# Ledger of designs, part 14: VH-VL binders against Jasmonate-induced protein homolog

Target 1, 185 residues: Jasmonate-induced protein homolog, of Atriplex canescens (Fourwing saltbush) (Calligonum canescens) (p42764)
Amino acid sequence: MASTQAMGMTEQQKKSVDEMVEKATNMGVNVQAQNSAVVSMINQTNVSMTFNENHNWSGSVVGTGYPKSIPTKQSRQFIHQGDAKDGSQGAVVYYGSNANGEPCGWLLAWCAPTNVTPTKPNRVYVDCGAQSKFDTISWDTIKAKLDVGPATTNFTDVDTETTIAAGVTSTGSFASVGAAFGLST
Below, E stands for the ipSAE of ESMFold2; O stands for the ipSAE of ESMFold2 at other seeds; V2 stands for 0.75 times the mean of E and O plus 0.25 times the DockQ between their complexes.

## First folded at step 5 (VH-VL)

Design k11 (framework fv_iluzanebart; at its last look DockQ between E and O 0.42; V2 from the best seeds 0.00; counts 0 for: pae E 10.1 > 2)
Fold by ESMFold2 at other seeds, look of step 6:
Structure k11 (fold): chain C 185 residues (1-185), chain A 122 residues (1-122), chain B 107 residues (1-107)
Amino acid sequence: as target 1 above (185 residues)
Amino acid sequence: EVQLVQSGAEVKKPGESLKISCKGSGYTFTNYWIGWVRQMPGKGLEWMGIIYPGDSDTRYSPSFQGQVTISADKSISTAYLQWSSLKASDTAMYFCARIGEYSDYWHAFDIWGQGTLVTVSS
Amino acid sequence: EIVMTQSPATLSVSPGERATLSCRASQSVSINLAWFQQKPGQAPRLLIYGASTRATGIPARFSGSGSGTEFTLTISSLQPEDFAVYYCQQYSNWPYTFGQGTKVDIK
């Protein structure tokens, strides 16, 4: 199934989120506050992906942190605990390769504000392409795009034939963010 | 005053190329997404794609991917919609619109260009 | 891709009467819904965003309501300048999509 259908989180991603929430609750973390995000990423490429960097506008990762690796055809997840004022707003970049073995990157950004309103909705921004695209990231530019972005989106980089899809929804009192990192070929 | 001003009406033949423009004024052009919307005669509005002129980040609706090129020249505050080979089915009114920044989180198209009528006939 | 369906296709109304326009989404768009007015030969004009918030300069006779999949635009006491085509648009999911329009005609 060659598809970028993580717009509303896959059933596998939803089950992984449920398990993460149970583990966090068992450790005494209050994930139920609407200001936290549970992020699940599936690697739909043919190679393992490695963590490159993160950025925080609001909140921070908790527990075991960002997955250092996402094996091919598997998902990994993390909890990003938000703050009371601005919730959870952050981004991650993972590196891998396209079908031709060229170095590539996938960027996922999310905004899960403390209170969803007409002017502060849940949002995602995605990007992918050659690894060099991510050498010099303007986080202010990413934030500007995120602030006017949708709750679900996708992008395909025609030069590298990479693709990414993502969505964010409110589940209970936290935000669920699902993303698929893939190839368009 | 914030405005989007589009280039004038075009009458073209199938197979010809065309590039229509949308010039923004009264605001910081590079800080806002610009989108293109098609309206066939007697039909509704169709989303085509958007561009962020600050870095030329361009996103297309699946129906229009590969059918048109959206671009911008930030030095003259202008976005473009371009066809390499027009078809009769491209006959339509084309609007550009800005995604608003009401309270920094507004997501609706708040400012529209006046439209460019493109007529493609043999 | 989210399909937006408007009803009725045409609404014939006399000036001074109330008009009620409906918009349905094929899946939830939460409150990420806008209404536009388009008069013949003109560009669309933003009326309502966030399902119920009037845009700057829009008269109080325009009101919006709804969330999820069902939305309504109400025009109280129609004025001659309100006879136009009205479109709803979702901006929850990329790509953004419009309804097919509701034409409000003079009866």
Scores: ipSAE 0.055, ipTM 0.662, lowest interface PAE 7.7, mean pLDDT 86
Fold by ESMFold2-Fast, scan of step 5:
Structure k11 (fold): chain C 185 residues (1-185), chain A 122 residues (1-122), chain B 107 residues (1-107)
Amino acid sequence: as target 1 above (185 residues)
Amino acid sequence: EVQLVQSGAEVKKPGESLKISCKGSGYTFTNYWIGWVRQMPGKGLEWMGIIYPGDSDTRYSPSFQGQVTISADKSISTAYLQWSSLKASDTAMYFCARIGEYSDYWHAFDIWGQGTLVTVSS
Amino acid sequence: EIVMTQSPATLSVSPGERATLSCRASQSVSINLAWFQQKPGQAPRLLIYGASTRATGIPARFSGSGSGTEFTLTISSLQPEDFAVYYCQQYSNWPYTFGQGTKVDIK
């Protein structure tokens, strides 16, 4: 019954991020470039979540791609290799269900620019709610909201009782993005 | 000229409903978040919540969730702050402010309304 | 939420003197920190954003510094028009939060 808004990245998630960075480096992916993002997502809902779609404003996913599913109470990770000019800017949408078994979606968008400045900081945008909310996404609108977003955020959709929390920080080697997809009940 | 113009002062009794407004002009209203800030008499500033008028995406500060309703009508470039039942503790100055990608200050609220004084007394 | 703490609560300074205002965040906000000036009966006015970048039209005597959890606003030579309350605000984490304010009185 703990709020997902109060939960940060777990020790297991940190270990999984480290393992994925090592694995990708062994495959020739340069995750030490400050323009790459390592994204970790934890599913704090009661059912498995399924990848629905992604969008790239800058950069692209590498390695094994986006996790196709995130089992209940587990985390999954991916690496998004940034553009040298604009860094890593992307979004993912996962589908699942709320406590009442209703179809719901969770959206995570991040921006990890190559050069972090006051007008181009690390930022995230999150949204969640009924699955139908994500049937037709205006990526231009999401981008506009992301570009003025905070580095750490949370949102609860009261109607569906779903919640999402996310944050982004630079580690000196890459950007670390964490997100928790959950329920407010 | 970019500006936010708020509705006039209100004097109300506890239990009454109220809706105050913040009208944007001189810019594309749907491209900027509008935030609401409360300042109780002699006190500091508190963020209440923000709305993106283009799609009515609304984010409340936890202490104001369920206490007020923030809305916007993009056809008349106006954001609203609404109470269903006022309390004496709602007596305060209320400011609106914008933030957006096309602002020179981006992540800072650069343009503010003049404020709406709300007085709730029996 | 992130708690912003300002010090001192009130500062009395003679015209021409340097004023230094402090702002502390309960956890790191990186450089996502703004300073506002508010005069009696008026809306807040943006002075500094990104911890150290002056907003357009703000006099050079105003400067900001710091990152992480410790921030400072400096007014190098206080003028009579600088009588006001100054607020810091973090925009790193939602919900955005303000400090309680520092009142600057000209002695």
Scores: ipSAE 0.551, ipTM 0.835, lowest interface PAE 2.6, mean pLDDT 88
Fold by ESMFold2, look of step 6:
Structure k11 (fold): chain C 185 residues (1-185), chain A 122 residues (1-122), chain B 107 residues (1-107)
Amino acid sequence: as target 1 above (185 residues)
Amino acid sequence: EVQLVQSGAEVKKPGESLKISCKGSGYTFTNYWIGWVRQMPGKGLEWMGIIYPGDSDTRYSPSFQGQVTISADKSISTAYLQWSSLKASDTAMYFCARIGEYSDYWHAFDIWGQGTLVTVSS
Amino acid sequence: EIVMTQSPATLSVSPGERATLSCRASQSVSINLAWFQQKPGQAPRLLIYGASTRATGIPARFSGSGSGTEFTLTISSLQPEDFAVYYCQQYSNWPYTFGQGTKVDIK
């Protein structure tokens, strides 16, 4: 069946995303980030998550790169430095498992333009579900959705009972991206 | 010419089913979200939900979750809004609209269908 | 959900005069704000997106301003064809939400 769900974050998802945005903001301020996305992700599942892959449309990760793991109930961060022209636009996929131990994946994509304009706002896209869903990813399809998507979003996969929520906001010279990777029950 | 053309007006009884359509032309239908907007008689605009026809990714406003079904058939560039059991309170004008450009541009509802009047009465 | 509140509910203005419409969001929507015009029996028409960018084919007398929670649509010299209902809409967060509308009537 095609994915269907109500729009809008739960109160708990909003709280978690706001906390991750704040953590990203604090990190970006401390390191004086410029023309970048500072990304903070919390693992609200019962097992550690492992980095699977990334995709870049514009920009690249800096420093020690993408966190190789996100321990259960903990958060991890990275900075994605934007290109001068098109800013920071990228995605990450993390693998973990659901409450039944089934392999699952969580995808977070963001768009943080060098300059926010009416046609290039900050955007996020999310997806989650069975790990096999991420064996072949259409990055062009995700980019199309990301380019016209909202600044906050969520998704719940009914079959695996996984969920994900994310938000992005401008903080001075950089964008703060917060995401919560979780279970729907 | 970029257009969204909706199916004609409907007069129905409570409890009947209905599926209305929105056909896109003049652009790559599968690259743009299509939204549905309700306007009850004498009232304002209410966003119901959206679909990405390329993969049928569908999202609903909480007020409309479980009340309607949004779907698409990308092979004929058509989106649908469907009720399994109409209520008198479903009497309204229903618009479909395209909510953005595929490229690096973002728009709210930039192209609208002409509207489909649905009347549900005993 | 983000509540959009428009004021005034009705605005009576003579042709040639300036009309100013307000829209307030219950939380910040950044610049993700659109304005629509709707005449009886017609679909809404996009006027402004991104708070201040005129849509293609919209006359220069329409201008938008604001960011965050406070937004304004201005019609600098009102024409007879501009008497309509105007809606603001946020597209920062799903679900997208509309204001209740401002009717601009001939004085």
Scores: ipSAE 0.007, ipTM 0.608, lowest interface PAE 10.1, mean pLDDT 88
ESMFold2 (binder alone), look of step 6: mean pLDDT 91; pTM 0.936

Design k12 (from i13 with heavy chain I99L S104E T105G Y107F H108S; framework fv_iluzanebart)
Fold by ESMFold2-Fast, scan of step 5:
Order: sequence, then structure tokens, then C-alpha cells
Structure k12 (fold): chain C 185 residues (1-185), chain A 123 residues (1-123), chain B 107 residues (1-107)
Amino acid sequence: as target 1 above (185 residues)
Amino acid sequence: EVQLVQSGAEVKKPGESLKISCKGSGYTFTNYWIGWVRQMPGKGLEWMGIIYPGDSDTRYSPSFQGQVTISADKSISTAYLQWSSLKASDTAMYFCARLGEDYEGYFSAFDIWGQGTLVTVSS
Amino acid sequence: EIVMTQSPATLSVSPGERATLSCRASQSVSINLAWFQQKPGQAPRLLIYGASTRATGIPARFSGSGSGTEFTLTISSLQPEDFAVYYCQQYSNWPYTFGQGTKVDIK
């Protein structure tokens, strides 16, 4: 539904998104613009995760609003303002560790067009695995995969036993993006 | 302690190349934008550009596009500002600054500044 | 490009007096406005961000207000160390832009 939060988000994530939207709106940020994406990420791993990098195809984060870290079993949120032509299209990479203490990474990419149509729908793309997988990222390859991606997705890397799930939906005011960074063990 | 330390003063001739540095410490360098600001003698502050060291996403102010190169080496937590060919009009104080975020991460401000690098270009 | 205009260019005040500095944006910047203090030979120092939020370690005599296009920095009781140049800066749109500064000078 246009008025619902992204599929798969926890009740705590939905509450945190509502709180972020309320706070940002009260401070004069136009979160209700159709080209905004409000992204919520939950860390389901056993250690804190740290932000490593982002990529913007269209739009930009509000200020420097990528959370520096996501503590274990907690969620963090950010707002990404889209441009008038292509909306909010971006990606983030967080680093952490798997159950064996090996360095791992999680990548979330989203596409929230200014105007959602059948030919320009909301999309997500996810990937996870060994941290070294993200040392050299082909953003053109990620974009190509995102451009044909679904509105909800998940991936499990068997070698590292890491998993990631994400979804995006239009609320009628902004695009709600939810992601869970986790372990398959 | 969170700090930015810039390279020392430079005296150069027109046509020479120059690369000055800004080294961050006490925080995760790849998670924050670094901006470069010019202040000409007796004048105000001008944004030249910003870089996100984690992915080298760089944005130039229109007045500086093509005139300077901003780069970063995340392995040594250092950002750079570079000229291929200096002009006398490049004589100025150059500051770097980190774009931090508020307590809840919703809003940002340039909260940590380098001490400045004085560049003098004369024949 | 958003143009930031500060007034007055110079403000002469005595210690203990109130100083009020104005900053105007050519288009709405919401609350994405910061104030900086710069003393001779020093780097700028962040005072206020988000139009009204005082940065860590900044004395309570400094306060900011405003939204949209009109902003004010107030120093309620000027101390000798407050004589400096003050800049406003918008960070709503890239390129970020500074005002030309207001010099707060001793009467």
C-alpha cells in the first residue's frame, strides 16, 4: 500500500522511521516530497557495523546523514533526497563481522523515482559476503542490476554465512526503504 | 581527539604545480565529507569543493571546476587539493573542514577545521 | 547558486552590550544554516548549526534563530574575546555558500 512502511521492517524500525520523519519535518526538512527516500537499516549481526562508503546515481543524503555505526541488534535511519528528474537512487556499504569473526560487508542499493510508474518502479538490490568483495565495486554493474531489480529482495552468501534482505514501497509522501543486515547461522 | 592537520605554508611561482594536504585523525575518515575553503587576503570564505573519502565522490563549486583537483587517500586518512599550474590569483589561505553530524545524525555542519595552509604565488 | 547577504558589514559595540547580526538567503534554505566565528590568523569556528542549535562548547550567550530566508545571530552580552568576523553559511543546496561576513568591532 502507498501508505505503508517497507515490507519486512520490524515494528521498532517503523517507529524509528516515524520519529525521524516527524523530527526532520519539525526542523523544516521536506521529507513529504515524493523524491525523498527514508532508509532504515537493522543490524542483526553479533557486532557493531560501520559505514564504509556510499554511491549516488541521483539525489544525495541529507547533510552527512549516513549513520557512522549501527550497533548490534539495533536500527539506524537516514534520509536521501532525490533530484527532480530521477529521484533518489543510491547505495551504502557497511562493514562488520560474521559469526566466525571474519570481516564482512553488506551492500544496499535502492531506486525511488520521482514519479513511480510501471516503467520506473521502486527497486532494491542487495549483496553481502567477504569484506574484500567490496574493496573494488563496479557501480555500473550494481546500477545495471538495480535497474531490473524487484521491490523486495534477499541474498545469502553461503561462504561467509551472511544474509541481507531489503524492500522499498511508496508511502504516498516518500519512499520507505527497509533493510536487514544479518547472519544465516 | 578529533582533528584535521594541514601541510605547511608554500611559496611558489606562477606556472608551478602544488599539492597540499589535510590529514584527519581521531575519527573514521571514510564516513565524513571533507571540504576545501579558500580565503583570499582580506576577503571572506569561499567553498571550493567537497569529497567523500570512502568512495571519492567529489563535488566542485562552479567557480573552481577545472581549476583544482580534490582527491583523498583513505589508507592514510588524507585529503588533497592540487593545482597543475598556479596563478598569482591563487594566493590565499586554504582551509579544510570535516562535515560532521548532530547527536542523532539527522543534520550536519562543518564542525572540525584544519589550521589552514597559506599559499603565496609570486614571481 | 544561493546568495547569502549579511548585515551590517561592521557592527561597533561595547563589552557587555547585545549584538544582533542578520543573514538573508536569496531563496529558502529551511533551517540548513550555520554561523561561524573567525578571529585574525585563525580557522573559522562553528557556533550554530540547524539555524538555532549551539555547537558543543559554545557559550550560552550565543543564540541563533530564523528559518527560510531570514536568520539572526545574537550575542547577549559581548565579551572581549567575541570581537571577530562572523559568517553565515547555507548547506541546503550545493554549492554551499557563505555570506560576506559581519565584523564585530569594539566601540
Scores: ipSAE 0.000, ipTM 0.476, lowest interface PAE 15.2, mean pLDDT 85

Design k13 (from i13 with heavy chain I99V G100E D102Y Y103D T105G Y106W H108D; framework fv_iluzanebart)
Fold by ESMFold2-Fast, scan of step 5:
Structure k13 (fold): chain C 185 residues (1-185), chain A 123 residues (1-123), chain B 107 residues (1-107)
Amino acid sequence: as target 1 above (185 residues)
Amino acid sequence: EVQLVQSGAEVKKPGESLKISCKGSGYTFTNYWIGWVRQMPGKGLEWMGIIYPGDSDTRYSPSFQGQVTISADKSISTAYLQWSSLKASDTAMYFCARVEEYDSGWYDAFDIWGQGTLVTVSS
Amino acid sequence: EIVMTQSPATLSVSPGERATLSCRASQSVSINLAWFQQKPGQAPRLLIYGASTRATGIPARFSGSGSGTEFTLTISSLQPEDFAVYYCQQYSNWPYTFGQGTKVDIK
């Protein structure tokens, strides 16, 4: 049995995901088509975070697009529609700052296959740290790590004291992806 | 009514300092990024930078780093673009624009623009 | 940074005709693409965001399509008020970048 939201989402995030799905449906976006991913990100840092870049291995963002900013202690959502062959597979990078005001980045990658099976499950991969880590990204390397990734994960970068946690769950209609971008202090 | 209102046209000499403004009204100013866009006479649009007024987080386009200063005063819902020393090449129309946050509300990014401030720099 | 290239530089059309404007990105921007209209002496006006979603109040004759690197803005039956310069803009990566513009002139 699938939940309507990813593990670890706050009650506010769950309501925001429901609102996003409703508004997308009203605009004619079929969130069930080709295993769409509905992604909710919460900023647990002390400053706003800014969208820096994305990468698509399969599928594309739809509706209102990627949130340009995620205010401190708030969540933002987007929908990524999968393609017929490989479903929804993508990544986003957001920039912000750590507790010391140093520029940092947070990376979320997800895989929601068109047909989820034990050998092709929902997966996430996360990374965070100094902003310079994301100045030149090897998307092939990220894809290789994502392709063996679990359905839930977390990472802490000790040097910058940044952390990121994410999970993905099939709801029966779409894949729900939740991520928390945060600080370890 | 949601709007951005910019300061009036400026005529300056090279070497002078200048600070132009963009005042937001009808929305929570601290919840949206404000961006500055330059349009040189007869040319296209180019992003200069954006600022989040709630914490003054500022991002410059590489071409404008060190050329201008972007700031905001959240107590009066106003963003600023400033030059320490103007050049003739700064002659342009300057627009401010609201960078709307996308959440479950279905908002249009870049949906609200100021009317523009014409800056003329000549000797 | 991502370079946006628009074509043609100038498009001459008569009222009632269909106009098709192209925009190409130097790398994939997914659907993170907006179209703006700018009339002489005015600020830009958002027409389309997300490559194909019309902004509030924009007439149905404006439509956008495309994804990745190739995008199109179509005006199905050009009205006199549609003669303007049109810009595409990617917002996939910072810095956000505009194309150089396509001027739609009366024939």
Scores: ipSAE 0.007, ipTM 0.527, lowest interface PAE 9.1, mean pLDDT 85

Design k14 (framework fv_iluzanebart)
Fold by ESMFold2-Fast, scan of step 5:
Structure k14 (fold): chain C 185 residues (1-185), chain A 122 residues (1-122), chain B 107 residues (1-107)
Amino acid sequence: as target 1 above (185 residues)
Amino acid sequence: EVQLVQSGAEVKKPGESLKISCKGSGYSFTHYWIGWVRQMPGKGLEWMGIIYPGDSDTRYSPSFQGQVTISADKSISTAYLQWSSLKASDTAMYFCARGYDESYWTPYFDYWGQGTLVTVSS
Amino acid sequence: EIVMTQSPATLSVSPGERATLSCRASQSVTSNLAWFQQKPGQAPRLLIYGASTRATGIPARFSGSGSGTEFTLTISSLQPEDFAVYYCQQYNTWPYTFGQGTKVDIK
């Protein structure tokens, strides 16, 4: 059968998503609502990454919130519960360092509508680079870019040698969002 | 070797301020919750609050909200529990504990400090 | 807040006997339940988390079971070092709460 997780996820990330869904369901969270996104992020950099900020266009994070930290070479997951009208639409920014020890940021934005159609598809937008790039974010600009974004994308910032890849796929119960925060070196 | 080492016993008078510490070692201090637990003499355990040192996200049990301040200094891997004005009813053993949870929703507390005895009497 | 109730308050057993301790939650805590052992003058020691998973270094004679609102800690063949107070603790819903404890005494 077809994979129920986002394209490009590692086998360990897929297992972690399944464990997160089971844990949330056991805690009484309705993950099977068609307006939820389960987001898995893997840190492929050489240092731990730290949560900096989020933005919600539609919906909100479940439980204790976003993973505070993503240790090097590990994945972390969260659930974002969408509203009935527009589903799950949000963004997260994590800070870390590149291979040269320079402060860098990685931004993941996703759109998982309540009802996925050709005119309202799953979308992602990604960006990465120097940390200063994310000190003051225009969320309206990010939203405009997300609104025309594909379901799978990647970006490399040549100056900092940072990279980010992401995808979003509907599972029939929820949307699965995967992202890899990394270095191009 | 994971360790939580707490500051020594304190003897105080009502109205005095106090700040006790819990120093973590042998692990990444910013990647785990630190919780504070009170045990009054001859009684059971009660949660006071928890802090995530990486971003100082702090949660208090309702009975301790406004009674104490929980903080952390990640540069020295140390968490703190502080009173602005002690009462006799604060006489207790205070434990710190490290909380682990992959999702950060439901940490369980796997390593504990040795405890700090606080005695408040006139 | 979720109230945790332990029974019995005191359990008197002989070495080598089976001890069974109960813990009830006032509302579902799913499987987010831990068991701790505390000896006089010592910090609590984690025995079980996730209702049934033994913590590192905990002997196989300790086992946990249950889910939702009803939980059990079993010590299959009680050793002299097992005489202590045992606490259950839910970590499903903040604020986290402990039971009042069960004291396991030598008979």
Scores: ipSAE 0.012, ipTM 0.540, lowest interface PAE 8.7, mean pLDDT 87

Design k3 (from i13 with heavy chain N31D S104E H108Y; framework fv_iluzanebart)
Fold by ESMFold2-Fast, scan of step 5:
Formats: C-alpha cells, structure tokens, sequence
Structure k3 (fold): chain C 185 residues (1-185), chain A 123 residues (1-123), chain B 107 residues (1-107)
C-alpha cells in the first residue's frame, strides 16, 4: 500500500528499465556512439506523451533532437553527445495524462561522466506528478539531486498515480540510459 | 527471416473454447509488443489488445476486455489469443502484429504481421 | 476512444493517375498516424508511419502528409498492384483505432 519510492522498484519496472537499457545499448553499438548517453524511454501510459522541454548541464542532443512524442505503449530513443570535460548531463520533461485524464509530467535526468569512476559514476534522477509541478523547474535543485543519485531509481507520485523508473550503465565508450514512464494504476 | 507465423484455420460451434497462436522468429521475441487485430467478414480492422512477452504486461481495447484472453509463452516465442466460449459473432480473420522500435532506424513500425487465422463459428 | 473517418469510401482511378485519400481524427493525434495497404486474402502492409515517413521497401510514389486531425495519403502514379483497401490508424492514444478504409478500385 505504500508508494513504490518507499519499497523500491517493482519487478515490472525493473524488467522495463532493463529492456530499455538493452535497447539503448544496441542502438549505441549500431551507430558507434562515443562519449554519449544513449537514452531509451518507454511510455506505459494510455495516452501519447509530448516533449515539453530539456536542460543541458553538459553536452547536447545530436541528430534530429529529442523525440517530439512518445506514442502510447511505444519507446523512443535519442543520443546526447557529451563534452570533453563533464560528459553528458541533461534532462527531459514529457507531458501526458494519468488514468483520470489529469495533465501530468515525467522528468528524466542523467549524468554520464566522460571518465566513469567510483566517485564519479553514472547517475539518474526521476520525478513525476501533476503537470503544474514542471511549469517552474529549478534546474539547480534537479542538478543537486542528480549529483547524489544512484545508477537505478524509481518514484511514484501517490496523488496522480504516476510512476517513473530509470537506470544507467556503461557499455564501451557510451552510457545506456533506460526509462519507463507509467501509471501506478 | 523475421516473421510471425499463425496457427491454421478453425471451424467451431458456439459455446466451444479456442486458443490460436502467433509464433515469432528471426528476432528477439521479448523485445517487442505483440498485438491482435480482428477483421470481421467484409469489414475493417480492429485492435483487440497488445502484450509485452517479456513480462506479460497486457492491455485490451475496451470492446474486448473480458471477451478474450491474450497471453504469451516467451520460452517458445509464441503469443496466444483465446476464447472461453465462442459466439457466431466471433467469426473473423484474426491477425497478430509486431509493435516496437527498430533501433537501427530510430523509429516505430507496425511492420511485421502474421498471415492471419480464419475462425468460423457456426452451428 | 479516438474515431478515425476515411473518405471517400471508394475511389475509382485509372492506372497512371494520382490517387488522394483522406483521413480525419475526432481529436488531435499529432503525427502519430500510420497508413496500411490490404489486398484480398492478405495481411495489412505498413506504408507510412509518423504521418509522412515511408516504411522500408515502400515505393516513392506513396507519400503521406498532415498533422493534428487531417491527413492525406497520395499515390502519385497508380500502378496495377496498388488497387487495394487503404486504412489509416492513430497510435496517439490507446486503444489504437483504424479508419473504416478506402477502397481504391480500377476505373
């Protein structure tokens, strides 16, 4: 009965994140990604999610940019090229709706350092809830939370019944980030 | 190479149970959603539901919730569609389709379809 | 659920001519729209996804356009093998929904 942030990631969330990490890894290998975060996101809600905004602390998205939408029950990927000093550190926010039709948002932040060490590991930070929560984002606050974040994480917003889970791992010269945006209902 | 192969045509009576299959080959079955589509004789296409074989997460369209069961056995790369009690109105062609992302192209496609299973329910 | 409406129900075209098919959504689906071709006795074949992106192996004579609620499939120089039923499908919201189909018939 407690939120999943108190209990940890569910078995389904763990499988979804692991699958997305694998998709990111396969993509990164296929395109020979270097010093990048390769990100795969799955929308497990009943409504398409729309890209709202991004933030770059270091590095920038490559190619056509962030996916404009993530259709219901589908995944989308992007590559974020890291800079030489600090690697790939960024965030994306997607908007959608919960089971009650209320506007909601999902935020994924990642840190993939140029040189991964035990004191500078790959990190993720996630958040979700009412869309209004993301109308005025403090990027400094998000960065502070990301900077102490683990390699795998999850969050459930009880009020909106939204969930998000994410993980990051290194493969060769790039990081693979997987995220699942969902509902707790 | 990459394909979905469905079980053969079925002729059944009302009230009988039935389970039809869709077997994937040439790709990692657990990496893609599989969906079931109904086409009644002379009519258009209707999504019935989708399943992710990796964890059996299943979503039904509202019109089919409670009427059918969708399942998958990842050990044999096979998805199933089943009825506990068939009706004459279940007479249709049933297709399975792969739903998922091709990481090589950065895109989703409903790109691989089974050949269809014709189900005829009559007295 | 989102209702997809196709027009016309039947389109009669001569080989070599241009065919234009319309699809309307009851609410915005952004660019989350696919077009399928179905010939008698066959499974549907994906032609276009993302409203305008041609699927692998699909001839250049097929093109899609539109966003939001109004979409068009165009076949620029109709070949004999193009006589079929065409369906649009939204994938913006679950359940995914098809239009009722447009039959492209020989004149």
Amino acid sequence: as target 1 above (185 residues)
Amino acid sequence: EVQLVQSGAEVKKPGESLKISCKGSGYTFTDYWIGWVRQMPGKGLEWMGIIYPGDSDTRYSPSFQGQVTISADKSISTAYLQWSSLKASDTAMYFCARIGEDYETYYYAFDIWGQGTLVTVSS
Amino acid sequence: EIVMTQSPATLSVSPGERATLSCRASQSVSINLAWFQQKPGQAPRLLIYGASTRATGIPARFSGSGSGTEFTLTISSLQPEDFAVYYCQQYSNWPYTFGQGTKVDIK
Scores: ipSAE 0.013, ipTM 0.603, lowest interface PAE 7.8, mean pLDDT 88

Design k4 (from i13 with heavy chain Y107W H108Y, light chain N32Y; framework fv_iluzanebart)
Fold by ESMFold2-Fast, scan of step 5:
Structure k4 (fold): chain C 185 residues (1-185), chain A 123 residues (1-123), chain B 107 residues (1-107)
Amino acid sequence: as target 1 above (185 residues)
Amino acid sequence: EVQLVQSGAEVKKPGESLKISCKGSGYTFTNYWIGWVRQMPGKGLEWMGIIYPGDSDTRYSPSFQGQVTISADKSISTAYLQWSSLKASDTAMYFCARIGEDYSTYWYAFDIWGQGTLVTVSS
Amino acid sequence: EIVMTQSPATLSVSPGERATLSCRASQSVSIYLAWFQQKPGQAPRLLIYGASTRATGIPARFSGSGSGTEFTLTISSLQPEDFAVYYCQQYSNWPYTFGQGTKVDIK
């Protein structure tokens, strides 16, 4: 199986994605159907990040599940197996801190449909800022933004000086989703 | 120093309940999975289950699902393995082990082990 | 579950000689393989993880190789303290599974 880089993935992230794909194949997960998303997240902040929440519109996480933590300057991966009809559509929220030690959150949402067309393309949506921003998430609002979103995006929250960049690309075997959770300083 | 310290040996009769412990020190207890491994007398090693103390996410090996309960108390950095009703076939050495998340594999470190708790169940 | 098979069951070697231990997986485990040493009455000691990466404090005479379904642990010049039981373990799929062990015994 070919592996294609999502936006800004490091060489080590690409190797980790390839290893994750082989692991999933050994579990009997059909990653090659392109109804799966292999998601790689890199923590470019100065502290460890912790998993807070997920949401599924279609599909579900498989294998080892969502990484519980992403250590500073490291990446973690997961596989989200899509529905045959609608593919992989989900979101994750991780918590951490900004440069001033203030609690912050980073949100990644993705859509990798089973049949990618101009009217049903691969999409991402991102958000970041103060942790309190994610205490009550309107998943309907996130979905509406995701549904008209681009395949690559970035966002900077000026108040907390946090940033997030993400992209999604079809590899011919699966959808590759990459995200960088970081600081704007 | 980084350590896992287990509770002492137990001698029990069939039908009795038992709870053994594994206390971590020298590291952030909530950042690592803790796993339990059984070794029957004269036999090899087998995984029973794992727990992530930060959120109590617990996963059992299929052979041990429903046979034991794994839990953790993060306020005292201690993981537990519990039987509601012991059987003679539970006679074994029980080890706890720390499992760290690796950059590429999700779990890489099985690097710190408890000294083991010998459990003997006989009539 | 993935079945791990080790061979030989017992390996008789003289001090100073090379020991080669084999481990086979019933399906590919990529590089998600660890090797442990266990001496009587002791907890297992991690030697190798990621098929070929030595754990902290493990002497250079221990080396691991392989990927997929076939793995080897090599001890280049056996020392008296190396006589022990060695286990391979896959961590590609839950449940993690151990091989049955290879006992390295004195010739």
Scores: ipSAE 0.007, ipTM 0.513, lowest interface PAE 11.4, mean pLDDT 85

